# VHH binders against Hydrogenase maturation factor HypD (hypD), part 17

Target 1, 377 residues: Hydrogenase maturation factor HypD (hypD), of Rhodobacter capsulatus (Rhodopseudomonas capsulata) (p26411)
Amino acid sequence: MKFASEFRDPALAKGLLAEIARLADQIGATAEKPVHIMEICGGHTHSIFRYGLDKLIHPGIEFIHGPGCPVCVLPRARVDECIEIAGRPEVIFCTFGDAMRVPGSKLSLMQAKAAGADIRMVYSPLDALELARRNPGREVVFFGLGFETTTPSTALAIQQAAREGLANFSVFCNHITVPEPIRALLDDPYMRLDGFIGPGHVSMVIGIHPYDFIAEDYGKPLVVAGFEPTDLLQSVLMVLRQISQGRAAIENQYARVVPEHGNRVSLAAIADVYERRPSFEWRGLGEIDASGLRIRAAYRAHDAEEKFGVGYAGQRAAVEEAEGCACGAVMTGRMKPVACAQFGKGCTPEMPLGALMVSSEGACAAYWQYGGARAAE
Key: E = the ipSAE of ESMFold2; O = the ipSAE of OpenDDE; V2 = 0.75 times the mean of E and O plus 0.25 times the DockQ between their complexes.

## First folded at step 6 (VHH)

Design g1 (from e1 with T28K S31D; framework vhh_7nfr_2; at its last look DockQ between E and O 0.91; V2 from the best seeds 0.00; counts 0 for: pae E 2.1 > 2)
Fold by ESMFold2, look of step 6:
Parts: sequence; C-alpha cells; structure tokens
Structure g1 (fold): chain B 377 residues (1-377), chain A 121 residues (1-121)
Amino acid sequence: as target 1 above (377 residues)
Amino acid sequence: QVQLQESGGGLVQPGGSLRLSCAASGFKFSDYGMSWVRQAPGEGREWVSSISYRGSKTYYADSVKGRFTIARDNVKNTLYLLMDSLKSDDTAVYYCAKDMYSTWEGPFDYWGQGTQVTVSS
C-alpha cells in the first residue's frame, strides 16, 4: 500500500467526504442534532483545524476536543511544584519545551527561568541523563510529562540511572494514561459522545485493546487513526459506519503504524518502573482514579517527589483555575473556544490564561491560529 | 496498595483436581485483566491462563487447555483457577498477576506471593 500517496489523493478525499455525508444523512445527523465524535489526541485536534476538516465535513458531524494533550491537562499545582524544585540552587530542571509556558499560580517555567532558575529545554530523558553524568555536583531533575507515548523513554532512563548508580538523576513524574479520563468523560451525565477518534501515537505503545471497555461497556465505537487528512476522514467514516450498523467495536485505521498488541518491550519497561496512583489531578477535570503513574519503590532514589518532599510525597496545595478561564468546559466539549469571554481578550497565545492556549495541540490555540476566517457564521 | 493473595495449592496425586483462588484488593478489580502464571523449579515463569476484565474472554496455554478453567468474580474481587486432570508437569508455584490494562495481554504490574501446587508420586 502507498500510504504517502493516499493523503495527496483529491479523488479519494472527495469520495470519503461523499460517503461520510451519505451515512450522516442516513443516521439523521444534522447541525441541530449532531453526531459528536471526540478526537482524543491533541495532534488530531491540530490536524483537523490545520486542514479545515471541521468545515469540509458534513454539518451533522461535530468534533469534540479530547484531553489527550499532556500540556493541556497539566495542573497548575504541578507547575508550581516544578518551579519549587527548579528554584533550588543545586537543581538543573529539564523539561520539554512545550511545558515552559504553561501558567502556574504565579509563574510559568519560562518566567522562572528568566528570574534565574536553572531550567533547560531537552528533547529526551537521555539528554537529562547525560546532564546528570556531566554535572555530578548538581541534582538533575527531568519533568516526566505525557501519556504512554513518552512513558517508555522516561522508564528506560530511570532503569539506566539505577543500573549506573547515578544518584543525582531523578524524575518528577507526571505521566498519565489515556483510558481513565475517557471513562470519566463517558461517566459524566452531561457529556454527549457518540464515537471516538483514538490516539495514534499512544496506541503504538499500548495497542488497541486497552480501549475495549469503550465499546463493550458504553456501546461507543472507537477508531485508532493516523494524522493525515485521509486518515482522519477514513476514521470518521469508520465511526459513522459502526453507528449506522448499530455496532460498537475498536477498529485500527492506523494499522500501518499501530500494532494490535502494542510494543511489548516498551510496556514491560513501563510495568517495571511505574505503578498507578490511587487518584491524580487533571487540569480542568479534577481527580481521576488510577489515571496517573508514580515511580515504584524499587526506583525511589530516582523519584523527585520523594527526594524533594513535594507533590504527592508532600503537602499538596489546592490550586483552582484562573478566574474567567473556561478550560474545563472546552476540554469536556461543553464550549467552543471562541465562545469563551476571555478568548482573544484576556487570553492569547502570548499571554495565556489557561493551558489550552499554550500548546498548538490545545483547542484554544488551534482556534486562535486557524479559526478566524473559517469560524464565519 | 495493591494486594494479590493466592490460596488453594497443595499436594495432589496425578489425575487429581485443585481449585486456586486469588483475593484482590487495593484497585478496582473489574477494570483489569487477570492471569495465572506458574514457575516450575529451575524454570522461568510460564503463562498459564488469562481472563479479560469482565470475564467475557478466556485464554489458555496449549499445555493446560481442556484441563484448566479460569474464572473471576467481580463482586468478590476474586480470581479462580480450576485445575483438573493434574499431571506431574503441572508442579509449580502458581502466581496471580494483574494486567496493567483491561486486556489479558500483560504486561503484569502486580504479582501475588504464589501458591505451591505439587503433583507427585
């Protein structure tokens, strides 16, 4: 199969749009009573707006922006804890760049860096591990952020640090899992979700079967999708086909990349290094049971929460969203970003009020960049 | 604190039967797949049987198909292994294992202490 050629095929795209329209009409989906399809991954949110798929697709199909953006769901309290750790004179705090601008209670990491904290942008946990080797007199802390796409590389770095006896490397673990917030959203009596576009990159690691409960317990279809326009259109069509047939199953549109059973080596590393927290805070969503990972006792020497007595190892401060921020309503699909009173006024990409305006994967940022002319009534 | 506690092992003659139980606590048992894994003396761990989170799918190693039955009680948070037609080859420590996800596929993030099954004469 010629996957690179497929997303450049206008005839295929037109055919997919026509069949989507036919099935949407058959289902009775209208702008007034739409089929709600949640794209779980922020990368899919970005692609939908980048290619204008929300405007090209049948008006009876409404995309709901999901919580699969790790920066978007990063709690303000966790940012504050990062800043507390990074403010210690012995610490080199290492983070991915997209986390730098997420607002905490008073500062972002970028602002803390400007104020003198030793905060370094890295591209992998291996960069942080090398910094620890080169700086034996410093405490190097890696911000372990993300879903299952990133948890394996962090796990491998922890395992390697333990093997080397590298005592000055630790991780502030903010790794989270995909299935649990989706269950929480499906259990919300105010949510209207008819089907799902499943995460592509997460599923490379965990496979497709961790989503089985969505079909079996809730009767909702999920299609694991690639990121090209044709991948997304095919996946929407597959969701609609299931709905029209009265069927709910987990299907893999992205089989050229996503193995059915995931990456067994990566999963073994995850199981060795982490265990589930009983509960974990999600920005805008509250506490979700079993949704976060913590570093196991066998690797405690590399757990920054334990080492510095912060976060769940210390006394956590409750931190509410900024006044006027509607991030929770946007993340749960109750509000479009442009309906937020702060959008473009008190909240901009340069001066974000909430996390959804920070990352290009965030719904507010996507609307800001792409939504003006295409948002016309 | 996740806890898995096996029971029901013992000494049995060839052709006999045993019922293993695994009491689970510290997690929502009904959200996760569960497995039995055994370890014979001097061997690595060998997968025996798995059951999906709701009990709708069961899987067996070829060496135990037709002789062993896995079951779960999501009200009592208990996993079972009914072992019939036991052979000397079945002698091992049997471990209860929790899947990290709702599937049966592993990896397993928690293990019990194990219960000894000995089939001998």
Scores: ipSAE 0.585, ipTM 0.831, lowest interface PAE 1.9, mean pLDDT 88
Fold by OpenDDE, look of step 8:
Structure g1 (fold): chain B 377 residues (1-377), chain A 121 residues (1-121)
Amino acid sequence: as target 1 above (377 residues)
Amino acid sequence: QVQLQESGGGLVQPGGSLRLSCAASGFKFSDYGMSWVRQAPGEGREWVSSISYRGSKTYYADSVKGRFTIARDNVKNTLYLLMDSLKSDDTAVYYCAKDMYSTWEGPFDYWGQGTQVTVSS
């Protein structure tokens, strides 16, 4: 992620805010009748709140927080499955840091580690691959978590393992895709969405055209955005311009980073290693058709799900949210974090009930950190 | 299970016409772009044509532009390739390919078994 000072220019931001306000008035947006713009990516959510854009922007613009947080959309049952795998004495379980504190039904991975499971935090799948090389007598399992941003690196690790014949490396694949849950939200008659801020990092991989259906089928604008304040404001402005003109199109505010057709090398790796699942369970959204990826048969030797008979390869347990937890409603944009009865009370970063409070891209975490709750401590 | 089954191939004289079909099942056909790719003997796979998920956008390789027409019937879950003015160089196994997304640009995550097209005098 490239940060440039120009994208943090207060003067530019002020101009953008003024133009946004003008367009908002033009289209008749008010606090009582706001334009609902969903920022899909949790990173955008954090940026919005970090820089106070939600307060600075015209009151007729309402941000709806989307499902673009990898650990946030993962059901607790999946954490339990991770712990199940990690509890095996032969297993070294590898995961990104953001998943460590996510509560399962009984334990988090961090707690399981403390209880004696060999769980290790890694920064890349290749770290896990290296562990496999160094530990031929152990089964090294990488937790393949995330949207299309992380999927390619996992694919490359699997390919490398296959090339090396490294049989003791496997991936517990929980990779998911962005377009399908957005479709599900758009199909929800209770959702009010007028436009989208598209996920910048995901789009670096898949390009902008996978979102075409949002404009073509649903008549909603989507603008792929960077993460700086001016990126977000420009993107909002672009969305509003489309609305004011009565058009819907997929546009790329983040063209300096996001290629129109994505990263072809990454996409090729995805196509080689993965195929779509019939369905995948999402927190708050339930089963969504073709919204998850599984490892192809050709790489089955590196599929932890199959090796251990867990998840969709085993008996799946239905696990409810923690008592009082409204993560499902929040992550789907149906509820604001502050509307949750447990927010900042029964649920805190130190004592989280759900993933949205512990994830760096979780909406609850954003509200806690920047929304004034933490400052009040 | 995703299945793609091509049909309609055969022997045809130069200047002749063929219509290929690809029957799709095991996925929501209307959500994905589809493509035709061919492979001539001793050569690699060559992209021929693509169509968007709704059929509103079509794309062709320069080698077949003006002669081939890609179409789809989302009700019948069928992809078509109308081939006119066939040339000897069009001789190949023609594969139906599914796009991973609702795009026409690939990558392709599923392929059919192919249908042989032979253009010869």
Scores: ipSAE 0.811, ipTM 0.910, lowest interface PAE 0.7, mean pLDDT 94
Fold by ESMFold2-Fast, scan of step 10:
Structure g1 (fold): chain B 377 residues (1-377), chain A 121 residues (1-121)
Amino acid sequence: as target 1 above (377 residues)
Amino acid sequence: QVQLQESGGGLVQPGGSLRLSCAASGFKFSDYGMSWVRQAPGEGREWVSSISYRGSKTYYADSVKGRFTIARDNVKNTLYLLMDSLKSDDTAVYYCAKDMYSTWEGPFDYWGQGTQVTVSS
């Protein structure tokens, strides 16, 4: 059972829930006409489900689960290119564990590994760099995946490889950025959003000011939040307070961790190694301008796209998502995971139809693990 | 391809004025912060001024406060630096720089080729 008594500070949690309810009532929020708050980070989605905050909070507050899961938004064509690279006998292909089960057009990386490809699960791009040092006769390729939280570590590995002259190390770059998809969602005339819970870990890198456009151009509040239940409740309270006052501002609930201007060293490494692509395709969201990163010409020797002659056309794959899978609607917040016709039937963590059931950061997987699966059975 | 092209530099007497321009192309100019950075002969780069993506926030190095004004025209995709009361110490190559985000703090992901400003003693 998900009661406030399970939290580290139950008295604080109950007080926050009561104040949230008071403000929700004051602004006229009801289950029929709710305030829609999007949490952007997959870690926040996970915490909301884990602690049952969606059930404990006032029914006039509706959480919308945003596109904060990197493997969930990765196009099938990019997975297919990973499998093509990994299939070469000279290649050791390194990836994070979450990417192993993401379906491509025909195979996942896990299935390619089972068929004989040399695919290694790693915890850091630095692990792949060490594999390159130990295997000078092999090509070691790291699958660069993630938002600004993971990008600095990959940039540092590329910089180190260049300094050492480690010619057998390269990165297949699929890093993406957070502000650009938020802009795309706000430009969608069918999207109804009243406020945002901003990503904690990404904001440690980029700071809070990349979100200024949300308040300045769209008149919507955003509060950067920590991951504890009381962090999330305080952040919701801060969003509701802005709404009740007719204000729109970027606020930082997670100031103990997130500096206002981010991590300048991490950002400098990103700017040194990467440049923005003109556009990048997001699975279920389409092309988003300036949202993907490419390795700069100065580091071209460490760019797997150049090295192995794989391209990115930005085209949607001819292969459709499995019939009845509502991944696009869930990912854009138009549908809850349990409303998907396949949830708990044709789509489970063991037999996922789409990426949102694979990744721990995906809404479907989080809902399955922490509550939705028990209701479906 | 992102391109930044500076113009408006030249030789000017102490106490004179110049207006630098930076023409931007290859990206959505109105979504990104912009900065001016200068480099004097034999010295490293010195940040001069920054402007946020809509022009609502402007920042200046202490050495130029009250003398320089940064401005932008998001319709024309152009960044400006209005330089007044120029001093010999302002002699440098002036670079236009693009922020990675809508911010003004850097880091800068693209730079122009620079324009020379010479203030005669």
Scores: ipSAE 0.701, ipTM 0.875, lowest interface PAE 1.1, mean pLDDT 86
ESMFold2 (binder alone), look of step 6: mean pLDDT 83; pTM 0.846
OpenDDE, look of step 6: ipSAE 0.798; ipTM 0.905
ESMFold2, look of step 8: ipSAE 0.552; ipTM 0.820
ESMFold2 (binder alone), look of step 8: mean pLDDT 83; pTM 0.843

## First folded at step 8 (VHH; framework vhh_7nfr_2)

Design i1 (from g1 with M100F; at its last look DockQ between E and O 0.88; V2 from the best seeds 0.00; counts 0 for: pae E 2.2 > 2)
Fold by ESMFold2, look of step 8:
Structure i1 (fold): chain B 377 residues (1-377), chain A 121 residues (1-121)
Amino acid sequence: as target 1 above (377 residues)
Amino acid sequence: QVQLQESGGGLVQPGGSLRLSCAASGFKFSDYGMSWVRQAPGEGREWVSSISYRGSKTYYADSVKGRFTIARDNVKNTLYLLMDSLKSDDTAVYYCAKDFYSTWEGPFDYWGQGTQVTVSS
């Protein structure tokens, strides 16, 4: 195994691979009839490809790459709305760097910046809050992007801005939650999912019990996993054990980091600042009920959608995916990235057509980096 | 818009019973855990009981175990608290609270206006 020497404990890894193979054989999992395990989080997708776990593991185990990558699910229309706000001369538009290269319908945020919009990369919403303090004559807008890993810090920044009376700070909220897209995928009659590798970082915030419905209503096991290769291998083994025993439960392999009941302070901030939208668009997945967050009326002064009349507070146009981009099919497991007609030709990390090629956690970018696709260029 | 409307409070003698109801609207009730939280005069809010989204798991504060029963009707979108063997220290405003997620553990993102329970003694 050419990447086995990079494991922190190679003997443990070999033992886990052997046990996985034994259980896969016992279950009758084969390349023709595989056990489908979805890793929900893009960080797990990245780790699987970095360490070649998809090649090392028994051929009867098939990983399905899930929607838990916030850049990957960012709709083109939301990028367009960011650009509209950022084009206003009084606005300083603050965003995480990940989002800057995501293609909108005409421009990315990076291209809008090159064309003169005041767009600044920040590493936290607190950086944007500081910019608002230092620039009282400007409107500072933070792009609130991500799942529950990032929603608490955005909420705390909004709460702090309200306490300070800082009228020139607002958030364009694109925060989303993990359980709802998983329910949507499980309700899709064409998705065959036998088990899940649950998100590690999201679960540090929300704990493991928001996933209970996966086991209770759908009969599917989920194991919250760490990101080291042996964490992932142990988590696959735990999923297979549940399957072999006819069990479905939510288990916590990453208990050294993930508290079973989450982070109560972070969760309280989320509930104070946000409410669920009735429906929300996910790039490649369509509209999903109760899956997006909006800023509550109590914090309206800090809600950029309301302040600028943009997005769900304004008129929304349907925006189709870029011609030739198959990111919806890749994200739902219907297509591998290398089967996409544009992969390595018109879509590369340097010139991405779709969101999955932008983030290192995206399936297309991971295949490009670790799958040898660069040789096609 | 999410709304929670409590009812069924009132004045009761010690040892008596009441049934509280909470009518829920504006969200898919069956996707979320629900709780009862009470507030006695001059005190903070005190958690009383919780129920999971399916109704299969119920949880109670030690002070009410064996006396109170939480239930939900996911067809009628209604949460209930059956209170038996009421004591004077059960006197409080009782609030219905919605969990942000499908379990009982909170955070609670919506609250009702409350219903007064007074145990006269």
Scores: ipSAE 0.595, ipTM 0.838, lowest interface PAE 1.7, mean pLDDT 88
Fold by ESMFold2-Fast, scan of step 10:
Structure i1 (fold): chain B 377 residues (1-377), chain A 121 residues (1-121)
Amino acid sequence: as target 1 above (377 residues)
Amino acid sequence: QVQLQESGGGLVQPGGSLRLSCAASGFKFSDYGMSWVRQAPGEGREWVSSISYRGSKTYYADSVKGRFTIARDNVKNTLYLLMDSLKSDDTAVYYCAKDFYSTWEGPFDYWGQGTQVTVSS
């Protein structure tokens, strides 16, 4: 049962692991003084645990599971606003499945649905747009959630609604951006980050140059990575190679998928529909300047925040996590999920106390599913 | 509120020079790329030049390369376009534009009102 032997190219994987170990030793990385590499993408967090890379890699390499899970960084106040909108009898509230179980201050969307709210799980904002066409007597609200990978699809749905005059379609915009939280983490004196694995899917949209400040301002390497285990291992190797050479650059391991300049059509759609909020509250990170998006005045008819009179998340009092839940410390890399007092006891995927146990992109859920806790070894 | 205000345009003879300025407010200027885009009479918008957030990377349209210089002052929140050896074809309204990110590539999320540059004898 060696995870490396299950890779499509086990010889390549073993070679990469050996070279990583050689460079880690050369750098002087140990379990007591590790090289801290943050992966920003929740999909990378999932792949690392799925393939057991955290167990196979040299002990001097420590993965820090960054804020790459959109539902995990969503404040309780924003969930409360979703429930307020969904509770209106005229509203069909549409959301991604993972968001259903995220705890608000008193209810999750799943509990609101059980209590009679018309909440529907969808796979894209285009499904919600179709619901608006089919239900002209109802207000159809899509929960706009995610980083730059999901933002273009939501922007296109808003553009299409405006073009067709679908007055009953709106989006509750909670889209956020990747470069801004990386800067916030690097500005935190308690964070110890040596390098980054850059998000594959986000970078398909934004390209690699929005990350240039990581190397230029902070002297830290970032490598944009694919999702195959050998993509991740090659990307770790590229980060370690930069560290061993005393250099910092933005590199693209995923060039077969990620163009250097991103997707110009998707970016144009984002800039047409959205503008940056002055700041946005992130669960576990606080307010981050310019990190959240709002719908522009030209599309205000399709802005659910405007339509339903719900305020910005910062206008509501901060709500603390459940007693004994360490989600903030886990999300900022200060604690591993297994060190949380509630992990596997009061907090499970079936009964989550915090957002990191809800989503497969959350560190707690990944540790539960792939870290051996679920297998009961 | 984001505001971009251009100035420094006017009438100039061929071969002359002008310095355009763009005063920025309502955002952290030093974190974003900036660009100049022009629109000639009866034509669409044409990208002229871009500068990255630190000023370390500058890019120019082939039509202006070697004649124009883009610069920024992150302390004064001001973008500049230094235009030398002006030609009749440089006649246009010049717009200051803010990049959505720290890059020089666009997309542009905010635009100024424009400043008229007329190159004529």
Scores: ipSAE 0.730, ipTM 0.891, lowest interface PAE 1.0, mean pLDDT 87
Fold by OpenDDE, look of step 8:
Structure i1 (fold): chain B 377 residues (1-377), chain A 121 residues (1-121)
Amino acid sequence: as target 1 above (377 residues)
Amino acid sequence: QVQLQESGGGLVQPGGSLRLSCAASGFKFSDYGMSWVRQAPGEGREWVSSISYRGSKTYYADSVKGRFTIARDNVKNTLYLLMDSLKSDDTAVYYCAKDFYSTWEGPFDYWGQGTQVTVSS
C-alpha cells in the first residue's frame, strides 16, 4: 500500500474524530445511549484497539466486535476433526499458523504435533500442494480455513491438483462466507446494531453488493473499510452520516483496494470449486444456513472430508465450549472480553480456553494485547 | 438439493413472444439473485438478464434490452423471462442460473438444464 503513511496521519485522524464527535452529538449519541457499530472483521478489531480508537472516539460510539475471525467462529469440534485426520499415519496435515494453537476438546493441533502427528504449518495452500508433489506416498491434507479472503487460493490449489492428477492432495474445507452470519445477527432480536464496518479484505474478493441486503432489508448502513486508523475513522464517519440523514446504503471507504464488483477471477474459481453447504456450525451462532462451503462433486477426489468421512461427511459430535469459556458470547458481540470471568485469569494467551484468545484477530487477544491487561502482569 | 427447471421454450415466428419460467427448489430462493443465460448453436454462453434477490434491480444485455423483461415471484420460487419482439438471433437454449450471493452479478453456482427457444419463419 503505497500511501499507508497518509492513513496514519495524526492531524487527519484528529479532524475525523472531531467530525465524528459533531455528528454523534447531532444524532444524540451518548455514553448512555450509544450508536452501536459492528466491525465485522477481526483485523478491524485489532486495529481499533492497537491505535486506541475505542478510547479516542466519542463516547456515544460503541464498537461491537463481529464474527470475522476465521478461527474464532470455528467450533472446537472442527479442531477435533482436524486432529482426527492428522492422526492418520499416511497424512501430512497442513494448516495456517493461526489455527495451530486453537484448543480442541482435548488437544490443539500444536499439541497433536508434539504428540507425533505430522502437522505442518504452511503459508498458502500451494505450499501444501508442493508437499503433495514431494510426497507421493503420503496424503497431504490442507485445512481450508477462512472467509472469502482465503477461499480463492484454496480453490486454485484444488484446480491445480486436479489438472496435475495429484490424487494425494486434499482439502478439509472449512471455508465460510460473511453475509450469512451477519444476517443471522441482524435477525437476533437481542442484538442492537445501528451500522457496520465492512470487511475490507473479504470485499476485495466479493465486492460490496453481497452486503446490499443489510441496507435494503434491515435499513442498516455498512461501510467497507480499510485497516488504517484513518480508514476506520472515516468509515465510522460515513456510517454516522448515513444515520444522521436517515438513510441506509452500502458504501465503500476502501475503494482504493476494493472493487465494487469484487475480483471476478477469484469469484469464478469459487463458483467452480465450491458450492454452499445446507448449513454450517458457527461458534456462538449455531447452524447457519448456506454459510459454509463444500467442495463440489467434480473435485471430490480432493475433498478430505469425503475421503476420511469426517465432519459433515461423518458422525459429528457436539462439543461444548471449555468450562468457563464465553467465546461464543464474545464473538457475537453479546459480551465484551473484559466481561468474561476467565479473561486474563483462567484464559490467557499462554493458557487459552478458546480461540478468541489465541487468534491475533480475536477480540480477546486484542483486549489482552492493547487493553492493558498484559501490561498489568 | 438445488434444482432449477426451465420451461416455456418453443418455436415462435419473428416478432412473436414467449414467456420462460424457471422453477427453483432446494435453496432459499428469495435470498439470491437470478439470471438468464442463453447459448446459441456453436456459440458460447451469453448473459441475457439478471434480477436481484428482491426483484428491485433488473439488468439486461444490450441485445435484449427493451424487448425482454425479467421478473420473479419469491412466493412461488419462480423466475420469469418475458420475451417480446423475438428475432432469429434470439434462437438459443435458455438457462436459468442462481447467483452465489444475494446479488445479481454472479458468480453463478447452479444452472438449469435449459429450454430451447427457436425463432424462425
Scores: ipSAE 0.829, ipTM 0.920, lowest interface PAE 0.6, mean pLDDT 94
ESMFold2 (binder alone), look of step 8: mean pLDDT 81; pTM 0.819
ESMFold2, look of step 11: ipSAE 0.503; ipTM 0.793
ESMFold2 (binder alone), look of step 11: mean pLDDT 81; pTM 0.824
OpenDDE, look of step 11: ipSAE 0.825; ipTM 0.918

